# Ledger of designs, part 29: VHH binders against Transcription termination factor MTEF1, chloroplastic (MTERF1)

Target 1, 262 residues: Transcription termination factor MTEF1, chloroplastic (MTERF1), of Arabidopsis thaliana (Mouse-ear cress) (q84x53)
Amino acid sequence: AGETSDTGILFREKLIYLQDLNVDPHKALRVNPSLRSAPISSVVSVETLLSSTGLSRPAVGRILDMFPDLLTSDPESEILPVLRFLSNEISISEQDIPKSISRCPRLLISSVDYQLRPALTFLKTLGFVGRDTITSRNTVLLVSNVERTLIPKIEYLEEGLGFTREEVAKMVVRSPALLTYSVDNNLVPKVEFFIEEMRGDVKELKRFPQYFSFSLERKIKPRHRLLKEHGILMPLSEMLKVSDGQFNHWLLELRLRSAERR
Below, E stands for the ipSAE of ESMFold2; O stands for the ipSAE of OpenDDE; V2 stands for 0.75 times the mean of E and O plus 0.25 times the DockQ between their complexes.

## First folded at step 23 (VHH; framework vhh_8dlx_2)

Design u1 (from k2 with H53Y; at its last look DockQ between E and O 0.87; V2 from the best seeds 0.00; counts 0 for: pae E 5.9 > 2, framework grips)
Fold by OpenDDE, look of step 23:
Structure u1 (fold): chain B 262 residues (1-262), chain A 121 residues (1-121)
Amino acid sequence: as target 1 above (262 residues)
Amino acid sequence: EVQLVESGGGVVQPGRSLRLSCAASEFTFDDYAMHWVRQAPGKGLEWIGYISYSGSTNYNPSLKSLVTISRDDSTNTLYLQMNSLRAEDTAIYYCARDYEGSRDYYGMDIWGKGTLVTVSS
């Protein structure tokens, strides 16, 4: 009778602790059934390690609520390897580690051996080395599946645009976000528009890979249409880097000049 | 840097409306579903809703607050309009990019730092 009471009390304490950490206990227990029998010390040890990186308590709570399996993870064998990988293999500074984790929490539930390191190896082949190495700003690439996510982008750029591997490597190093764009929803439509409607030279895409970061429907198409109406040709970089206000102002001036000539 | 930055949070009175913004850097919304998630003090994460790359929206039916999610793809900005705010709506509000198209947190690969909304009389 005493052991049962103690177990109940300890369990309640654990739930209260989770709530205080802003982790939904019900969700956590549902997603991670092993949490029921795990001592509160297990949870505390994970929190302690994550906090030691510089993460705020709210951030820690958010991450743990997001991934309840972490609550019963072994800090030394499951979490620390990820942190060490970021520090030692990616050379992310101590200050930037918590930023990286907060921005991309999936890092913590990714296998170093089966995900992060293979991704890094692949990225290195694309030119992410030296001054162009992976940083806290693009760690999302490390949690991307190489075969399913990254390679298809590379293949499209090579086969679809006719670029060499070296050219593609330069493009992605210059614009890492390129590797996070959908082939079907972003790259293909934008390339088709550029070639068919804008009658552009694909070489310009090589020089300005940031083209793919702009909205096709809300920015690229409208601006092109306006320019076309005025018979104006403009480099992509000039067309897209200016603010909407600047672009509109510029067009207005052109229209006024045209009206004065009539 | 690929990142999301929330803004527009603050202290508001009950019954008021508030619009939050989420600005994306170095990527476009064209490819992603974008989510709003919040976390109230002492509670877990609560999914608010999302807007797909096509502009379709889906919301958490359990939320009593009237919410509207919209986006401006020309500026890569996500919005959360909240009306008739209550004390229970006090929370840190996050925007997140859904890379995998999954409605679970596993697909949300990039998160903002969050913006605090406090509803108090």
Scores: ipSAE 0.688, ipTM 0.892, lowest interface PAE 0.7, mean pLDDT 92
Fold by ESMFold2, look of step 23:
Structure u1 (fold): chain B 262 residues (1-262), chain A 121 residues (1-121)
Amino acid sequence: as target 1 above (262 residues)
Amino acid sequence: EVQLVESGGGVVQPGRSLRLSCAASEFTFDDYAMHWVRQAPGKGLEWIGYISYSGSTNYNPSLKSLVTISRDDSTNTLYLQMNSLRAEDTAIYYCARDYEGSRDYYGMDIWGKGTLVTVSS
């Protein structure tokens, strides 16, 4: 077992080093007690590895303060495998690796063998391959648990909308953001509104999955109410893709043309 | 694709107020709680507060009289209003998306790159 108490000048040097990185030493020791006995050279090696990706020193400090367990991680066995996975298996460019990590630091604390690669393998079965492969912009999907998170979203789209697995796979490949939406807080309320209030055909959702990216309360409901009040039929894409200003302009034009035809 | 971008930082004099913005790219705030977090020179991350998807707020007790978090779900924008700025408020300010309702950093899945606020006279 490592040393659990402050032993002198080397410990003070480690605390000063952490402060220079903008890592709160008290929080770090509370979260990761093993840090007390860790050699400062091991801690410096972690910063060195992270900096070698192109992360700025403030970004490295942020990540280490966020996840103090990294301070006592073995760079070769615990951190470098994640970096090699992103570079070799996801093929993220040298420029994009630090951006991907900065946007989703949770990647660095995720097991390659038990989390990242299983998620990638599952996503490949949906069609995230070739030109549709995972990129630096959607690496957040890799930190989602397959059984607890990804599969339930796929199953809802199959069961809730009556789509085949193949159809759902094509939808999520075209619109990967679908895999980031809460079933209970996003998918269900928006499907219910579409079916019950808009009286829509679910096949339109298959063609326009971006429907789920729009605010139910701020855009979908208000625009539907206006179209319904004036007896105007409009495809979801025309209804939702435009700014409020352009929507109101088009609504006025359609109302005038409808009145002219009457 | 799913991305957060902070703006509104810069140099301000002590005692002034400042509003920071955080714009979501390609996703709807309606379904997520959001956080503001800052990091001053020589300090670790300091959680400022969060706002739930329904607009309920909770703040760091040491900052609650100085800050207000709001959201405009129609434009997918998160705001941080800071009043009576002090030199101690010099920091990089980050917004982050909450995941699974957690208030720890393991529960924040998407972060912005930050905006620098410098309070100097």
Scores: ipSAE 0.149, ipTM 0.665, lowest interface PAE 5.9, mean pLDDT 85
ESMFold2 (binder alone), look of step 23: mean pLDDT 82; pTM 0.832

Design u2 (from k2 with D30E; at its last look DockQ between E and O 0.85; V2 from the best seeds 0.00; counts 0 for: pae E 4.7 > 2)
Fold by OpenDDE, look of step 23:
Structure u2 (fold): chain B 262 residues (1-262), chain A 121 residues (1-121)
Amino acid sequence: as target 1 above (262 residues)
Amino acid sequence: EVQLVESGGGVVQPGRSLRLSCAASEFTFEDYAMHWVRQAPGKGLEWIGYISHSGSTNYNPSLKSLVTISRDDSTNTLYLQMNSLRAEDTAIYYCARDYEGSRDYYGMDIWGKGTLVTVSS
């Protein structure tokens, strides 16, 4: 009778602790059944390690609520390797580690051996070395599946645009976000429009890979149509880098000039 | 840098409306589902809703507050319109990109820093 009472009390204490950490205990127990039998010290040890990175307590709680399995993870064997990877292999500064984790919490639940390191290795083959190495700004690429996510982009750029591996490598280093764009929803439609409607030279895409970061429907198409109406050819970079206000102002000036000539 | 930045939070009185913004850098929303998630003090994360890459929206039916999610693709800005705010709506509000389309936290690969909304009389 005494042991059951003690276990109950300890369990309640654990729940209270989770609540204080902004972790939903019910969700946590549902998602991570092992949490029921885990001592509170397990939770505390994980929190302690995450906090030691510079993460605020609310941030720690958010991450743990997001991924309840972390609550019963072994800090030394499951979490610390990720942190060491970010620090030692990616050379992210101590100050930037908590920022990276907060921005991309998936880092903490990614296997170093099966996800992060293989991704890094692949990215290095794309030219992410030296001054172009992976930094805290593009750690999202490390949590991307190489075969399912990254390679299809590369293949499309090679096959769809006829670029060499070296050319593609230069493009992605210049614009790392390119590796996070959907082939079907972004790359294909934008390339098709560029080639068929704009009658552009694919070499321009190589020089300005940022083309793919702009909205096709709300920016690229409308601006192209307006330019076409005026018989104006403009480089992609000039067309897309200017603000809407600047672009409209420029068009207005052109229209006024045209009207004066009539 | 691929990032999200929330803004528009602050202190508001009950019954008022508030519109939050989420600015995206180096990507466009037309490729991704975008989510709003909030965390109230002492509580876990609560999913608010999302807007798909096609512009369709889905919301948490348990939320009593009237919410509307929209986006401006020309400015790469995501919005959360909240009406008839209550004290219970006090929370940090986050926007997140759903890269994998899984519509779970695992699929949300990029998160903003969040913006605090405090509803108080």
Scores: ipSAE 0.886, ipTM 0.955, lowest interface PAE 0.5, mean pLDDT 93
Fold by ESMFold2, look of step 23:
Structure u2 (fold): chain B 262 residues (1-262), chain A 121 residues (1-121)
Amino acid sequence: as target 1 above (262 residues)
Amino acid sequence: EVQLVESGGGVVQPGRSLRLSCAASEFTFEDYAMHWVRQAPGKGLEWIGYISHSGSTNYNPSLKSLVTISRDDSTNTLYLQMNSLRAEDTAIYYCARDYEGSRDYYGMDIWGKGTLVTVSS
């Protein structure tokens, strides 16, 4: 019969390997007790697969310390399917796969069948296809739960703004970051301010969904107040796309024009 | 893209101070709690601290007197001030966006690529 992977010498070798990879061995054992009996060759095979994507060794170590359950994952049945999904179904280039994983390591612990593919399928129904398809830059949308996260955001935009599903779909395809915003902390307070204080036409939000990307307290409210105090109506895009410096410069020029009329 | 970019790393002498920055783009920085996390050579990730969307902070007790986290919501920038740097503070420093209110790494959805700080005589 063979050797156990949990002998004193082999166990110490595994600890040294993990430390060299910048994985805290004691935290990893606490989070993933199965690591105690796992052979070091199994752990090395996980690093080898991740490195083959183009991830640097420090990036691999970070990911494995972040998610120690990966250390005992079967590369072929639990990790490779995620990589194949990104490469084949999303068509992310080999150069961009490590960027997507480094930015959103949660991709690696997400089920293809129960999370990633359902999210992709739902996003396609909104129009994320062709030139508007998901890219390495917005793979975070794939780790969002369809029923608990994506649908509630779509439904809020429909019901809160009175738009059809088709109109909301066009908004989010044009501005995919819109699906990353919190309903409670972002969408609700910004819609309420737009309707109640700015008395805005909600159809303008359809034309300029980037409104939700700007700080309510640091940009939207202060600029609205200044425009209101000077009696100026301005489209959201003109109001919000300029820097604070350019906006303040424009305000100074407006005050000078007012003085010239005296 | 929704992303975080750290800067301000480099080589510093022991005993000096250093301020790191984390620039956020394509999301409303003000609405999210943020974390700093580091990874020293041969060590796992070490959580440094957190700052809520309203500015309340919470720190790793072992680092409490050595670090200060702040945020400037007008420039979408997170800061980490580190004082009395030691060789043990040599690490890659990451910022991360809190997504689900959890302080474990599963609850952070967007990470930066890190900035290297080397404390060397």
Scores: ipSAE 0.223, ipTM 0.694, lowest interface PAE 4.7, mean pLDDT 85
ESMFold2 (binder alone), look of step 23: mean pLDDT 83; pTM 0.842

Design u3 (from u1 with D30E; at its last look DockQ between E and O 0.14; V2 from the best seeds 0.00; counts 0 for: pae E 13.0 > 2, placed apart)
Fold by OpenDDE, look of step 23:
Structure u3 (fold): chain B 262 residues (1-262), chain A 121 residues (1-121)
Amino acid sequence: as target 1 above (262 residues)
Amino acid sequence: EVQLVESGGGVVQPGRSLRLSCAASEFTFEDYAMHWVRQAPGKGLEWIGYISYSGSTNYNPSLKSLVTISRDDSTNTLYLQMNSLRAEDTAIYYCARDYEGSRDYYGMDIWGKGTLVTVSS
């Protein structure tokens, strides 16, 4: 009778602890059944390690609520390897590690051996080395599936645009976000518009890979149409880097000048 | 830098409206579903809703009448309009990119730092 009461009390304490950490205990127990029998010390040890990186308590709670399996993970064998990978293999500074984790919590549930390191290896082949190495800003690429997500984009740029591997490598290093864009929903439509409607030279895309970061429907098409109406040609970078206000102002001035000549 | 930054949080009185913003850097929303999630003190994460790349929206049924999600692709900005705010709406509000099209947080690969909304008389 005493052991059962003690177990119940300890269990309740664990639940209270989770709540205090802003972790939904019901969700946590549902997703991670092992949590029921795990001592509170297991939870505390994980929190302690995550906090030691510089993460705020709210951030830690958010991460643990998001991934309840972490609550019963072994800090030394399951979490620390990820942190070490970020520090030692990616050379992310101690100050930037918590930023990286907060920005991309999936890092903590990713296998170093089967996901992060292979991704890094692949990215290195694309030119992410030296000064162009992966940083805290691009850690999302480390959690991307190489075969399913990254390679298809590279293949499209090579086959679709006719670029060499070296040219593509330069493009993605200059604009890493390229590797996060959908081939079908972003790259293909924008390339088609550029070639067919704008009658552009694909070489310009190589020089200005940031083209793919701009909205086709809200920015690229409207601006092109306006320019076309006025018979104006300009480089993509000039067309797209200016603010809407600046672009409109410039267009208005052109219209006024045209009217004065009539 | 690929990142999300929430803004517009603060202290508001009950019954008031508030619009939060989420600005994306170095990527466009065209390829992603964008989510709003919040976390109240002492509670877990609560999904608010999302907007797809096509502009379609889906909301938590418990919040549907009180929130509207929209986006401006020209500025890469996500919005959360909240109406008739209550004390229970006090939370840190996060925006997140859905990279894999999963609604169970696993596909949300990039998160903002969050913005605090406090509803208090």
Scores: ipSAE 0.242, ipTM 0.675, lowest interface PAE 1.9, mean pLDDT 90
Fold by ESMFold2, look of step 23:
Structure u3 (fold): chain B 262 residues (1-262), chain A 121 residues (1-121)
Amino acid sequence: as target 1 above (262 residues)
Amino acid sequence: EVQLVESGGGVVQPGRSLRLSCAASEFTFEDYAMHWVRQAPGKGLEWIGYISYSGSTNYNPSLKSLVTISRDDSTNTLYLQMNSLRAEDTAIYYCARDYEGSRDYYGMDIWGKGTLVTVSS
């Protein structure tokens, strides 16, 4: 059972197995050197467990290529607890378990006790409960560290925008992507531009938190510049919801209407 | 509200081509990598491939000769071109946005509702 796999033929068989799964063997060995001595039967047991959730073989291969440390994980002590957490504590259906894993493979390398459950507990305090509970579509929030990641984002929205904790909680429950944005590289520069350059009312950001999902340099600034150049006032949602083609069409129509009134 | 909407599905004969679209709204589409995933009847999810924000693609090796992923950042639209369709390509096809909350996280955070493609004579 489980030969040390650095013997020539057995090691070659392990490399071929990985290649058949579309796992880059050289990357896997570099990232996870313990794989060199792991028996192929142990590696197969990881694939077998993941496949048993309903993941296709290509999806399993993609996951193992992204996280080669899984190749030497103990399925029962290191992977199964995550699957049970998703099923029992998040209540994700059997049909949706493979979707959750495909959407956020990092779940599989996360500690239930030290990462996933604390994140879930914190998210519940914000209102991710009942009809607004975490689903297979946003389990990525569970891999975010509460103290180092989630709390600082909440605190910035409170302090930077002057909103109450209750208001911020409602915003993030309605728009969970807010919890995925960097404070320093996204929230701060976008708030600063909105207040200082666009001279906007922060209450509009409460109504339209999707503002933070738009590129400052590639969409917000260029569209603001064009509107300012033509003296056009437009709410954030109208300014940003549409494609570049639709925005340029609207701008052309507004300019034509202005010319017709002359 | 951040949203992805697939379209272009339908019934098609074997051997034909089909192009699916995924309209993205309420986020800066050009800053995100995007995925296509499918689920055949009674089977699990099968990753088709992705396209990075810079246009680089990576495909499921079993499908790479049959599919092409592209994006049009001016219309916030992701495309999946499928050629030489076979009965086994019958599936619900989903587009998904790659997660970027931390560079240590790999996953898809926003999914569309899917579009059904049926390949039959």
Scores: ipSAE 0.000, ipTM 0.270, lowest interface PAE 13.0, mean pLDDT 83
ESMFold2 (binder alone), look of step 23: mean pLDDT 83; pTM 0.841

Design u4 (from m6 with H53Y; at its last look DockQ between E and O 0.60; V2 from the best seeds 0.00; counts 0 for: pae E 12.6 > 2)
Fold by OpenDDE, look of step 23:
Structure u4 (fold): chain B 262 residues (1-262), chain A 121 residues (1-121)
Amino acid sequence: as target 1 above (262 residues)
Amino acid sequence: EVQLVESGGGVVQPGRSLRLSCAASEFTFDDYAMHWVRQAPGKGLEWIGYISYSGSTNYNPSLKSLVTISRDDSTNTLYLQMNSLRAEDTAIYYCARDYEGSRDYYAFDIWGKGTLVTVSS
């Protein structure tokens, strides 16, 4: 009778602790059944490790609520390897580790051996080495599946644009976000518009890979149409880097000049 | 740097409206499903809603507050309009990118730092 009472009390304490950490206990127990029998010390140890990185308590709570399996993870064998990977293999500073984790919590539930390291290896082949190495700014690429996510982008750039592997490597190093764009929803439509409507030279995309970071419907198409109406050709970088205000002002001036000539 | 930055949070009185913003860097919203999520003190994450790459929206039916998610592709900004705010709406509000087109948090590859909204009289 005493052991059952003690177990109940300890269980309640664990639930209260989770709530205090902003972790939904019900969700946590549903998603991670092992949590029911796990001692509170296990939860505390995970929190302690995550907090030791510099993560705020709200951030820790968010992450643990998001991924309840972490609550019963072994800090030394399951979490610390990820942190060490970021520190030692990616050379992310201690100050930037919590930022990286907060921005991309999926890092913590990614296998070093089966996900992060293979991704890094692949990225190195694309030119992410030396001064162009992966940093805290590009850690999202480490959680991307190489075969399903990264390679298709590379293949499209090579096959779709006719670029060599070396040219593509230079492009992605200059604009790492390229590897996060959808082929079907971003790259293909923008390339088609550029070639078919703008009658552009694909070499310009090589020089200005940031083209793919701009909205097709709200930026690229409207500006192109306006320029076309005025018979004006300009480089993509000049067309897209200016603010809407600057672009409109410039266009207005052109219109006024045209009216004066009539 | 690929990142999201929320803004517009603060202290508001009950019954008031508030619009939160989420600014994206180095990617465009029209390529992704974008979600709003919040976390109230002592509670877990609560999904608010999302806007798809095509602009369609879906919301959590359990939320009593009137919410509207929109985006301005010209400024690359995501919005969460909240009306008739209550004390229960006090939370940290996050925007997140859904890379895989799934509502599972596993598919959310980029999160903002969050912005605090406090509803108090």
Scores: ipSAE 0.794, ipTM 0.921, lowest interface PAE 0.6, mean pLDDT 92
Fold by ESMFold2, look of step 23:
Structure u4 (fold): chain B 262 residues (1-262), chain A 121 residues (1-121)
Amino acid sequence: as target 1 above (262 residues)
Amino acid sequence: EVQLVESGGGVVQPGRSLRLSCAASEFTFDDYAMHWVRQAPGKGLEWIGYISYSGSTNYNPSLKSLVTISRDDSTNTLYLQMNSLRAEDTAIYYCARDYEGSRDYYAFDIWGKGTLVTVSS
């Protein structure tokens, strides 16, 4: 019976529209049940607004398929405020807005008042102000919840390294990527290896927080092993900032000079 | 500024193999799980699989026997090897960086712009 189906002409037009955007209609309806009752004009208005930012139609479709809740968003009250926040409060240029959105589509589904601005306000308390303010390069920090995500990372750095809040704040302002690392999968294993295996001084991690950006298994451990077997002590910055080719060349040179000295 | 750039797409005959590359810049590739995702014409996104920080892989069960994901952390490059290509593998292929702040959404924060693979005889 046709009365038990949402397959009327207008509903089918929405499904065809979604397919033309490369949005999976089954997924979209499952994730966003309100889409069933939404007028197609509302869905088109969302696509039109996103396209007007400079996003290509394939990019818009990708974003809408990733976040089907956007399909029933009111452009004026739910999407435009995000775009204005990025432009006016973060001061991202018109050319960089679509890049920031493509890089972090989650911005579009984040409440300005309850997520983005509270995150910005918190980041400012850490020192993300003036020349160190949030830019188009680190807007991903704004989609992180303050209490559930940002604070736990800061608290781990305080407790795990024995640093004051002020010291951790200076570290993350200098190296904002630090706030994007997993506590369990990045910070903990790298701190444990540095302290327990490398017998390192935690003050060096404060001076070189970039340590956390290097692979534990593929760079930190192998280079430490090579330095240890040759009896060499080296600051983290010298150990890790060079390419594999430069590191191996330097080790070969030291081995040859050791043989010549004997 | 953080970028993922896919390459290696093009027109290829059915039954052939193809290797796609994803070059990462402006971030330390080793610290991130990486994903491959594709979108066929008229379809939504289909997750292909991921490779973890340590090199462990996990694949979409429907594609498990047809694809292999690998990474070369010395060149900051992610690879997708596809074998026995079929017409239905025609799609735009994207690499994506995992984002660990998500609870109920995709765990990707940075996407490439995609590379088109067309399987046609």
Scores: ipSAE 0.000, ipTM 0.322, lowest interface PAE 12.6, mean pLDDT 81
ESMFold2 (binder alone), look of step 23: mean pLDDT 81; pTM 0.818

